VH-VL binders against q9nrl2r1430to1533. Designs and how they scored, part 3

Target 1, 104 residues: q9nrl2r1430to1533
Amino acid sequence: GGVHELSAFEQLVVELVRHDDSWPFLKLVSKIQVPDYYDIIKKPIALNIIREKVNKCEYKLASEFIDDIELMFSNCFEYNPRNTSEAKAGTRLQAFFHIQAQKL

## First folded at step 1 (VH-VL)

Design e2f (framework fv_erenumab)
Fold by ESMFold2-Fast, scan of step 1:
Structure e2f (fold): chain C 104 residues (1-104), chain A 121 residues (1-121), chain B 110 residues (1-110)
Amino acid sequence: as target 1 above (104 residues)
Amino acid sequence: QVQLVESGGGVVQPGRSLRLSCAASGFTFSSYAMHWVRQAPGKGLEWVAVIWYDGSNKYSVDSVKGRFTISRDNSKNTLFLQMNSLRAEDTAVYYCARDIYEGDYYGMDVWGQGTTVTVSS
Amino acid sequence: QSVLTQPPSVSAAPGQKVTISCSGSSSNIGSNYVSWYQQLPGTAPKLLIYDNDKRPSGIPDRFSGSKSGTSTTLGITGLQTGDEADYYCGTWDSSLSAYVFGGGTKLTVL
């Protein structure tokens, strides 16, 4: 078969999704399970939304892509105390992202 | 009515394979992570594996890595556990269970009744 | 040993109250939501408590959960003979990338 070449944004999102620490970030927080989340977090975002924006070519600049990923982490750290598994996963995934984003 | 029904258990000799199925009904199967949990006769609960809602990530206990594979078919609302190279210590009742959150894995709110796997010579 | 530690058994008389402890570490109970499960003899487990202290619909308020640091407790008041069961705590362990159960506690109502 053929070789599929992905954009840099597509490759990075795929690597984030595959990372062991991506579990808090795969999709939007459930309103049923965590009803106060949307009272606190005014700009919710998740990897599935970012991936969709990449696939639709909605990021015109690398800075726009980076801003959405950073918003995702910022939301995590605002809602979740530092001692939670969500915050710890976010810290590790953000460090991984910063290494990969140096290539952008 | 939310329901999970396991099937595929049986008696097998060591070294052989079985595939377990779990049929889901009454909820949007594709929105939930799904677990396999087992319980050996007279013993406690032991978590086996989880698969994320879209199949994109999987985790399993070390003792089954390389032998057991969790998979799902969202179009058929079915969860699978392919068990290869079975050992006597794999003898247990196997439960499928739905994760509490849509796509997260923090606990299990719906359980099937279990299917029995006996590995004996 | 199990990663989460529970007493192997607890007993009390009908109408009394009991607490069942579960101890873990920072990578599991200390960081994640805890669930408690009830398993009646010969049946599948049933979710009793989720998110540390919440009850699913249909679970009576005599069952309660609490979490402090790396430990969690299940409280049962007004004990009934139908409460005789095995009780398990459970949570995700971020260090192991695995869901872990306590070893289980057998509740006998004498």
Scores: ipSAE 0.000, ipTM 0.568, lowest interface PAE 14.1, mean pLDDT 86

Design e2g (framework fv_erenumab)
Fold by ESMFold2-Fast, scan of step 1:
Structure e2g (fold): chain C 104 residues (1-104), chain A 122 residues (1-122), chain B 110 residues (1-110)
Amino acid sequence: as target 1 above (104 residues)
Amino acid sequence: QVQLVESGGGVVQPGRSLRLSCAASGFTFSSYAMHWVRQAPGKGLEWVAVIWYDGSNKYSVDSVKGRFTISRDNSKNTLFLQMNSLRAEDTAVYYCARDYPESLYDYYMDVWGQGTTVTVSS
Amino acid sequence: QSVLTQPPSVSAAPGQKVTISCSGSSSNIGSNYVSWYQQLPGTAPKLLIYDNDKRPSGIPDRFSGSKSGTSTTLGITGLQTGDEADYYCGTWDSSLSAYVFGGGTKLTVL
């Protein structure tokens, strides 16, 4: 990691947040709205947490940043059936991420 | 730039209905849960209701169940509170508020409107 | 009647420190994350603390939050006259399926 990688992580997170399909991923799933989520998902994460980690310089390698983003998508597909709006949004956003991540 | 503006308040007689609106701007409204909170004159804050980002789930305080209905129109960036069978005890300033995006869990309210006054009197 | 209990008032001189307590039960503070809100006279509330101890952008580090068991505390150091306001704790209550606020604490400086 270095100064250029930090700028790249921030830019990519901003692009993900601005994407139309980011809505299931902006913040952690509420345990009140979805009580069984944390019984199934053992490593919850969301874009707000990832962005905070970027801003605090907690990612030392691009692979660590990519792993957190991929964990976010993995959690989505584990909890949500394939035909849900959440899973569909996750599929499209993940494809967008894979294209953008080629720049890292 | 993020802004919430309430409207629809006024003076009404007991037993009447009133519909409050909250116009959202400066953010992706359809991505956020939204709340109604009220405050009676000289009293504390009382939460009224919440609606999920897509309108699929709603919760409200027991004292308004069957009388108040929260709804939203994401195509118009607008939150609503339909208030039926109004009582003197419903007199309050009504605030709309946005759920906090940096929350790790549960509901929080980070952006608030300036409120609209509802007075129920004879 | 509020589900969360706060003292009705607290007072201190400029530059001093105060703590405002908020007590609940296992179905609210004991199970869920807590927020604190500031309401200046004649204005809408403002979020001061979320997730028990975190500050939104723009909130000075003079404001701090903590949670222990079924109680939470707001700490304010270096008191300023502009801190005169009503302070509310708030959290989700799992038994009521409702968000609940404390009754509010009026802070007077001087």
Scores: ipSAE 0.000, ipTM 0.580, lowest interface PAE 13.5, mean pLDDT 86

Design e2h (framework fv_erenumab)
Fold by ESMFold2-Fast, scan of step 1:
Structure e2h (fold): chain C 104 residues (1-104), chain A 122 residues (1-122), chain B 110 residues (1-110)
Amino acid sequence: as target 1 above (104 residues)
Amino acid sequence: QVQLVESGGGVVQPGRSLRLSCAASGFTFSSYAMHWVRQAPGKGLEWVAVIWYDGSNKYSVDSVKGRFTISRDNSKNTLFLQMNSLRAEDTAVYYCARGFDYEGSYYGMDVWGQGTTVTVSS
Amino acid sequence: QSVLTQPPSVSAAPGQKVTISCSGSSSNIGSNYVSWYQQLPGTAPKLLIYDNDKRPSGIPDRFSGSKSGTSTTLGITGLQTGDEADYYCGTWDSSLSAYVFGGGTKLTVL
């Protein structure tokens, strides 16, 4: 990944963070507030971690960046039943991401 | 009784256009994402497009992008598929189907119409 | 060109059990809920299973679904002649931004 690619990743992460449906994804789930989360989800991730990885130039390929975003959504749908506000927010944000990711 | 009825199919020449309609009854149409699915003669199911409950978001399979447009009129309980620049490979039975819920329920379809046949021939 | 792979056919006698497999990848079955559909000859598809293992009202418990990793399975016990049909798995593919179906499995009840 070049500087041009890193700029594209940062722009997309900022748009995801600003989206109304980003609230379940902004930070890692609290072990204290959701005790069983880490028993079920073995690869936790959130937008703040992804943004940090972008800023540290840890993504070499667009596919690696896309994989981390998709992992975040996969975790949401694995932990949260379809009828939850978290799963509904995840569905809408994932759809938005798919449109924006076509620019990568 | 929940029902979906497709119409608008027919025989057309390559390059022409056709508009399919799907009339919904027996449920709150405006509360559900809606899909179009097609099936070529003797072949399997192929997903075509989805539209969210309020029309705000749409997705379609790459082979029809730029040619097919999914739309809906919630005041008339009707789903549409505008098909432009038709090709022989678009020949199929076209089904409309109801998604599971509001916001682009992408994981499945619980109610299906009986289908309308589109034949693109020279 | 099917993104999800199913065997083209399966057959068994009345009263027996069959299992139909469906294999995908992390962007589809691995990340998203799976549905199974039954299509009787000359009819529209009918939902059999949703959310990997749930049955809609009216679907008998002879039909079951399961998902493990990037694969899903439809089980049918106590086979009846009326089960002769094409069966399709389906799910959303996040990388394609598209719903994808398996190629279909033709069940013949001997």
Scores: ipSAE 0.000, ipTM 0.558, lowest interface PAE 18.3, mean pLDDT 86

Design e2i (framework fv_erenumab)
Fold by ESMFold2-Fast, scan of step 1:
Structure e2i (fold): chain C 104 residues (1-104), chain A 121 residues (1-121), chain B 110 residues (1-110)
Amino acid sequence: as target 1 above (104 residues)
Amino acid sequence: QVQLVESGGGVVQPGRSLRLSCAASGFTFSSYAMHWVRQAPGKGLEWVAVIWYDGSNKYSVDSVKGRFTISRDNSKNTLFLQMNSLRAEDTAVYYCARETDYYLGSGMDVWGQGTTVTVSS
Amino acid sequence: QSVLTQPPSVSAAPGQKVTISCSGSSSNIGSNYVSWYQQLPGTAPKLLIYDNDKRPSGIPDRFSGSKSGTSTTLGITGLQTGDEADYYCGTWDSSLSAYVFGGGTKLTVL
């Protein structure tokens, strides 16, 4: 825990942000572009919010960090049909995350 | 105060090696990724390499792969760049820079003053 | 040749406003946060803008950044003689696994 865990979370978030498939996840979904999103998704989250939570030391356990990342992917698959570019990007990024998260 | 100081530059002949150092002070060095950036005389900025906060991940520009190695010693607050098989095109001022402490990786917020490397025959 | 394209030079008089453009692709500006750097003659670069449009502490509000699609812009209002410098955009390129800078724009204050 502690500083070691925060450093691991920071590294992993940076790797996710820089991945080719991060584009659907960098910021919250636009209410202007996708107005029905917030009618369907009850707990929206994105990589920029997760990064800020890491920087503010808001994750006390690795499981809390992992839960927020998994929530982000779950939201993607709930809103986006499986044949969309968003869902395909989410599938690839989630697989990458699972490999990297083995270090946590 | 937050500071980065480079050293180890000099004049060397092609094919030789140099090791650059960057001494960090005033912040928790072990919590930041660190970059090397160079600038040839009269030219623009060229990114060289980055090393993660714990040394686990490293990336470098293609033109230096196999010749340059980035490393760090967190116990000594020091970043290194080992430069082998130097070429005339490696002549530049070399800056060390700290990964921005905003949004975990959008750029570099603290820069050293630079150390000059001249590769000439 | 740089991966990110900037005009080589811009010029304006004191008190005027100037805009410096930077154009990239989906693997860099289109997918990642952008920073802007100022380099005064003979000095190290200084971070002006991070995360597309945010200013570090101590950077005056006459400097602004914006991003749209695969392009980003640095705006400078109330131009001062001390702003005469080279300006660089920069971002991560996911396809190259490398940080990339624009070629730089020399701002001349007339």
Scores: ipSAE 0.000, ipTM 0.570, lowest interface PAE 15.6, mean pLDDT 86

Design e2j (framework fv_erenumab)
Fold by ESMFold2-Fast, scan of step 1:
Structure e2j (fold): chain C 104 residues (1-104), chain A 122 residues (1-122), chain B 110 residues (1-110)
Amino acid sequence: as target 1 above (104 residues)
Amino acid sequence: QVQLVESGGGVVQPGRSLRLSCAASGFTFSSYAMHWVRQAPGKGLEWVAVIWYDGSNKYSVDSVKGRFTISRDNSKNTLFLQMNSLRAEDTAVYYCARDEYSFGDYYYMDVWGQGTTVTVSS
Amino acid sequence: QSVLTQPPSVSAAPGQKVTISCSGSSSNIGSNYVSWYQQLPGTAPKLLIYDNDKRPSGIPDRFSGSKSGTSTTLGITGLQTGDEADYYCGTWDSSLSAYVFGGGTKLTVL
């Protein structure tokens, strides 16, 4: 990437954070509140981690950024049954992301 | 064997700065959240700050906000505490400690260093 | 004052049992797992109990922990002179976004 690509990544992360359905994704899942999560999910990630990677210029290609966002959604659907509020929020936020990511 | 070794303590005048280091060995440093905890002479333990395994999240006690900064370098297996605008009440032994594994919460400190002494006096 | 309340001291004779209390609130002990730490004179703290009642490898079974509501207790049976130390409870406080320790209890073995 470059400066323009980094600005685009930051703008998109901000748009995801502001979305009403971002609440399951803002921070890593609590082991105290969800004790079995890390037995099932081997590559945990959240929007705060992705945002830090953007700020540290760790994404060199748009595909690397997209892969981390998709990992976040994949983890959500792997852990949470389809009828949960988490999975429903994930489905809507992922659709929003796919529309916005067309610009990357 | 799992070890944590603190360094960088000393005697400094009020208003000065110190940077503490904590060298980790014997475990995968990048997989653990790390804490700084201090203890004033003859007093109890006081938690200072924590940093998540990848540096993505940090918390600190209100009395040091704006003055102390916790950071880490996972490539060097080292934890840091940058202490600016030091005050007499910051005089303490400073311990670094490992959190079992950070998953977004802070569970407990299973491994502790021996501590490094910071004395703020004129 | 500490957010978690412990008695400042407790005393017992060798071979006896002692219980050290730690009281908090719903934002800390009431909602989160509790740990206990032992600090022998002149040494760094050592983890004694984690997740309310679990012992790390190497901690003898005469040390035990329990949690009920917003309080937790550390139990020590078969007291030995080597148990003379300061004991601290600790947990995360969700309202403060901070890890909090109790004020510490000095155990004297007479």
Scores: ipSAE 0.000, ipTM 0.569, lowest interface PAE 12.6, mean pLDDT 87

Design e2k (framework fv_erenumab)
Fold by ESMFold2-Fast, scan of step 1:
Structure e2k (fold): chain C 104 residues (1-104), chain A 122 residues (1-122), chain B 110 residues (1-110)
Amino acid sequence: as target 1 above (104 residues)
Amino acid sequence: QVQLVESGGGVVQPGRSLRLSCAASGFTFSSYAMHWVRQAPGKGLEWVAVIWYDGSNKYSVDSVKGRFTISRDNSKNTLFLQMNSLRAEDTAVYYCARDLSYEDYPYGMDVWGQGTTVTVSS
Amino acid sequence: QSVLTQPPSVSAAPGQKVTISCSGSSSNIGSNYVSWYQQLPGTAPKLLIYDNDKRPSGIPDRFSGSKSGTSTTLGITGLQTGDEADYYCGTWDSSLSAYVFGGGTKLTVL
């Protein structure tokens, strides 16, 4: 047992989760609540899945981590019309992410 | 490197006050809820208090309610514990710790400081 | 006088498996995520398990967590002398509005 070491990716995911606009992204979209989602979105992802991948050391490059976060936002904008609360939250959270990702 | 460093511990008489500080570095302090946890000599861990990432919500253990106040200064990356009306039973090593919570309630503590010792003389 | 109940001690031989139990109620373990902490002599606690069964980066596969109802268990396989430590479970208690720890279990590797 040495001291626990956290990655920069873990820190950034936690910051995204705690952001006011993270609510559409916390968990995978429910098939029961939104049945047509998986007919439209072929590569579903959410912050809980990304955090799990970080914890399992599945990201070898910062670009792989960034790609998964960007996929999450891309899915949001593909499924949700521009004037929805989901799309507006996604736009603000993506801007926050772009600022924070400069640390990676 | 992610670090938490406590300071402000010492030896004080019962009824006096002491303020502990916890300096955070290597992470975005303002994004995390923070805890104080104490451990009396030869005893187990006892949670003391938590403060939300933005300072908007605070909780403390009943035995310190009205005597201890948790606060933070996000501009200085520093967590505080103001301890008033100290009792012999408050003698312990005090740790600050970072919360892993990604929802409303605290889920666990992933980064811990080395601790600062508070001794309240009989 | 801890809200979560752990055995005060457990012992096993090197290479063996040990399990440490932690029992609570519906307001704590039954409703909230559980963490486990290791404290080596003279050191600060270290997070071993969070969200009931997940390991932080750097924690060996030998450590595992599980939760069932109002109880949780820490499993340690392939015991090593360096595992001698105090182990604590912890979770949020919704009725107390407080984070609570178990009383701790001292692991001795004989």
Scores: ipSAE 0.000, ipTM 0.562, lowest interface PAE 15.7, mean pLDDT 85

Design e2l (framework fv_erenumab)
Fold by ESMFold2-Fast, scan of step 1:
Structure e2l (fold): chain C 104 residues (1-104), chain A 122 residues (1-122), chain B 110 residues (1-110)
Amino acid sequence: as target 1 above (104 residues)
Amino acid sequence: QVQLVESGGGVVQPGRSLRLSCAASGFTFSSYAMHWVRQAPGKGLEWVAVIWYDGSNKYSVDSVKGRFTISRDNSKNTLFLQMNSLRAEDTAVYYCAREYYDTSGFPGMDVWGQGTTVTVSS
Amino acid sequence: QSVLTQPPSVSAAPGQKVTISCSGSSSNIGSNYVSWYQQLPGTAPKLLIYDNDKRPSGIPDRFSGSKSGTSTTLGITGLQTGDEADYYCGTWDSSLSAYVFGGGTKLTVL
C-alpha cells in the first residue's frame, strides 16, 4: 500500500477490536490456558499481532491484510466446535469483517 | 523504550502485608499477560504468578495461594502483587515480567523490570 | 526445590563451546515449549531462547536451544568472558498449573 489502504487497515482493525464479538481474537491464545491449541493450529494469529503489523507498515497489499484476518477466523473454526461461544462470536465477527472489507 | 519498573518493596515483620507495583511503559500493556517472578538471596528464579491481558484469568504457585493476589489496572498500565501473611521464606527480589508475544503459545518472558527487594525478618 | 534439574555449574575457556542440560518430566518439558534465560551478576534475567529453539531479536547465533523428550539443552559456542552468568531453563508445568524454572547453572569462563 497507498495512503488510503494504510488508513483503511488502521480503521478496520480498530473497528474489529471494538466489536462485541472480538473477545476470542484480541490476544494470541495462551499455551497456559489452552495447552493443546498449538498442537492443532500451525499458524496462530490474533488481532493484536495484526495491529502491530499494520502499525509497522508490514502489509504492502490489501490482500495480505485480508489473508491474515481470514487466517484468524479459519483458526477459530478449526479449533472450536460449532456450538461454542468462540465459534459463534467468530461467525458474527467474520460477517462484520466481510462487510467492512468492501472498503479495501 | 519498553520498560517495567517495580516498587513497593521493603523490610517487614512476619505476618505483615506489602503491595508491590509494576509500572509499564512503551508498549500496549492491556495486550500482554504479566508475570511475577522472585529470587531469594543467592538462590534461583521462582515463578510466583501470572495474570491474563484483561485480568480474566490468574494462576499462582501453590506456596503463595491464599496469601498473594495478582491484579492489574489496564487504565494505569500497572501490575500489582498483594502479599499477605508474609513469611521469612518470601524474602526475595521480586521481578515483574511481560509474557513474550509471538505466533507461538507461551514462549516465556521477554521484558523484565529491575526488581524490588522484599525482606521479611524479625 | 526445583522440578527441572540443571547442573549447578559448568566452565570452559574463551572460544570453546559448552552445553547446559535441563531435565524434567512429561508434564513440563515433555508437553510444553521451553525458554532459556541468562542472568548476569546483579541484573534481571534476559530471554535467550523461546519455543525450544528460537532466538529473540538481538540474541547472537552463538546461543542455540534444543529439546528432546523430557530434556532440553542450551548450547553456547565461541565463549566470551561476557557470557559469565547464571543460565535458567523454564517452562509451564501442566500438573502444577505453574511456570517452573530450573535450579540454574553458573557458567564460569576462565
Scores: ipSAE 0.005, ipTM 0.581, lowest interface PAE 13.7, mean pLDDT 86

Design e3 (framework fv_erenumab)
Fold by ESMFold2-Fast, scan of step 1:
Structure e3 (fold): chain C 104 residues (1-104), chain A 121 residues (1-121), chain B 110 residues (1-110)
Amino acid sequence: as target 1 above (104 residues)
Amino acid sequence: QVQLVESGGGVVQPGRSLRLSCAASGFTFSDYGMHWVRQAPGKGLEWVAVISYDGSYKYYADSVKGRFTISRDNSKNTLFLQMNSLRAEDTAVYYCARDWGYYSSYGMDVWGQGTTVTVSS
Amino acid sequence: QSVLTQPPSVSAAPGQKVTISCSGSSSNIGNNYVSWYQQLPGTAPKLLIYENNKRPSGIPDRFSGSKSGTSTTLGITGLQTGDEADYYCGTWDSSLSVYVFGGGTKLTVL
């Protein structure tokens, strides 16, 4: 933790949100549009929730922040078949995240 | 300013049909799921139906399933409720409401003022 | 018949605190975010609380929400005569694929 780490987390979340491939991850998956999602995914998470946790100082270690981002990608790949636009966006955004996370 | 305006209510005989409209303004209508909610005189809120942002998913209360159809025209920023085979128990004020969650059903943050439907002979 | 159970009425004097309960099951309150709505006489409902405990812009901090297991509570402190209204809890029911409202609680301020 600390003020510098919180600033770094916020900056990284903003970069993820602005990325062209962030669209499947901006908010929680809709129960109306994808009703079976919550039967399969037991720990749903999205960038808006992660950003809120950063702003509330809920991440005490960089590893906790990284774990939540990785959970988001893991959920994407568990629910979405490999050939979907969601899975393809997730693959590209995850690669971008791994590069940016080296700065943490 | 963000607003929803219902229209199309009136007095109809049992067994007839009525179509309600809800005009949206001040926000990107196509980004939001939309609900219809009704309230009988002196009674509580009763959820009627919901439609996803793109119109591909629809859900209905059991009391209206098979009789009512929810639809939307995103090019006109308008939500519709087609009500067939109306019964006395469908008498209510009908509200349209916007789903708060943008992509998700978290609740209803913007409500219209309602339009009154009376089914009477 | 309401899937979510609320007391039909509560009453308190100006300046007092009141709490309104709402009980459901794992398929609704237990698994989903809860909202609270205020309906003043002759008006449309207004969102008071969303995502269990968050306030929309313009809602004073006198209003608070909380969720524990399959129950949720709306708290109102510093009661004012203008708070006299019907209050509804609401959430999605995953097993029924419907949105459900509580039966409503009429708040009377002396």
Scores: ipSAE 0.006, ipTM 0.605, lowest interface PAE 11.1, mean pLDDT 87

Design e3a (framework fv_erenumab)
Fold by ESMFold2-Fast, scan of step 1:
Structure e3a (fold): chain C 104 residues (1-104), chain A 121 residues (1-121), chain B 110 residues (1-110)
Amino acid sequence: as target 1 above (104 residues)
Amino acid sequence: QVQLVESGGGVVQPGRSLRLSCAASGFTFSDYGMHWVRQAPGKGLEWVAVISYDGSYKYYADSVKGRFTISRDNSKNTLFLQMNSLRAEDTAVYYCARGLYFGSYYGMDVWGQGTTVTVSS
Amino acid sequence: QSVLTQPPSVSAAPGQKVTISCSGSSSNIGNNYVSWYQQLPGTAPKLLIYENNKRPSGIPDRFSGSKSGTSTTLGITGLQTGDEADYYCGTWDSSLSVYVFGGGTKLTVL
């Protein structure tokens, strides 16, 4: 059973979720564990939110989808110093995304 | 083989609780959103609830909001429906169903055989 | 009660074509992918159509779906006695944040 065909956005977000470097991006940052995050980051987003928007057909243009993914990476690099495991994971995952996004 | 098996149904008095389970096999459970759908005797399909692949998002039909809780344990490939404050109108066959591969809210592609819940005094 | 409306019944003879309609609004069929389900007597539902017009593995090409505006249709050609079943349309309603089914259509093969 199951479905054979996936939308390009669905296929890409799943590849991002499955990537070893997705761990900082799977869910929104906890305010309890990181209290200053929402003072610095004004437009929080994560892969679970982006995947839900894809599932509900809320992206009408590839640019809207790409903008949300890029916002996620931008937030990571704004909050996390370059030498952190989060920033390193973000750098590798963003490079992977740029290669895959050429198909959009 | 891809399979879903429901359990936990039975006969229960109004106001009581039941917990349904759905055991998944033959696929990567953590990649899929999951649904509960019910069908009263001689009636049509009524959607009950959905849970996202990671459990972070949950949505419910108005008829069950505040009484039912959907949850999942991805380490055990199991979906749950906790049903509290049961009413006669909750009498139905309850199906668990797998959301479409990466479009869980678009529909359901694999269904269990169902488990019967009867709320009666 | 149902936000998606289907005729309660439809009938046709073996070998003929039947079409089952389903009508909704912009918040459901109009903006979202539609699925169709078949339920044979005494069995669990089975997915026939997803993303408006696509068939899962194992569903014969006699079954087809289409969507126009806020309505969708299921077409069945070469009707067989084994097609006697209840048929349901379904989709997500973005304004209600719920999945909705049509009321179901009972197909009788004469």
Scores: ipSAE 0.007, ipTM 0.703, lowest interface PAE 8.0, mean pLDDT 89

Design e3b (framework fv_erenumab)
Fold by ESMFold2-Fast, scan of step 1:
Structure e3b (fold): chain C 104 residues (1-104), chain A 121 residues (1-121), chain B 110 residues (1-110)
Amino acid sequence: as target 1 above (104 residues)
Amino acid sequence: QVQLVESGGGVVQPGRSLRLSCAASGFTFSDYGMHWVRQAPGKGLEWVAVISYDGSYKYYADSVKGRFTISRDNSKNTLFLQMNSLRAEDTAVYYCARDFYSGYPYGMDVWGQGTTVTVSS
Amino acid sequence: QSVLTQPPSVSAAPGQKVTISCSGSSSNIGNNYVSWYQQLPGTAPKLLIYENNKRPSGIPDRFSGSKSGTSTTLGITGLQTGDEADYYCGTWDSSLSVYVFGGGTKLTVL
């Protein structure tokens, strides 16, 4: 396992990045544009950070990878009101992720 | 005030179908994910299904997958559970419940009083 | 068998403190927000705690939640006879794509 599992993580991250609803998640939230974000969200994360961790072989278990993706969605829903474009994009992308993650 | 009211329960024979409804009032129904949860007599809570704010996202417990369908009509503030191929094991009180968020299933802050489904010969 | 493990029962006297445990894994409690629910006899469940440690309006501060790693606890201080109920932890399981409840803990006030 390790090589095979890392390849699967890389494939899944690439599919998430390519998804139409990935735009709120591609990079860390800007402190300049959203100054109160880091007062509310204590463990910020984004797809570029997760991809970097995959490339550095930092995930030993599928659960660790899943945990980071779910943290990303949790942060989105904690900060963004339900009626925002960000929260709606997060809802759809999370559904896509859950379908793919069942195969890990 | 915020409330959920279930209806459509009853006594039904195995193999038949029932459709449960949940009428929502006092909040913007279209902003929330919704759940169905059941409880068999003398047993604990068992999660059944969830639907996102817009109906694009649905998940089911393995015990009901392929038999039950969750749906919603945001224009009528109503949640539905279509139950097909009913089994004795489906006998329970069925609760509808509102999620905290539009799609991430954090938990359930508002619950209905429940509607009883009894599957018996 | 529950994915989340709770003791089936706990008991304490009025005025005492009780703690109800709930154990899971990284894919559920470890990664996701935890809620606690109270079910009084013959009634629908009621939310006590959400987002690990927050109380809805109307829930007294003698109810508290905490989460550490893959476990969570519900604390009840100043125990009252009206607290006699079934208590459930609940959270999303990311790997299974289901919401899971603990098996429930029956609190008896002696």
Scores: ipSAE 0.007, ipTM 0.629, lowest interface PAE 11.5, mean pLDDT 87

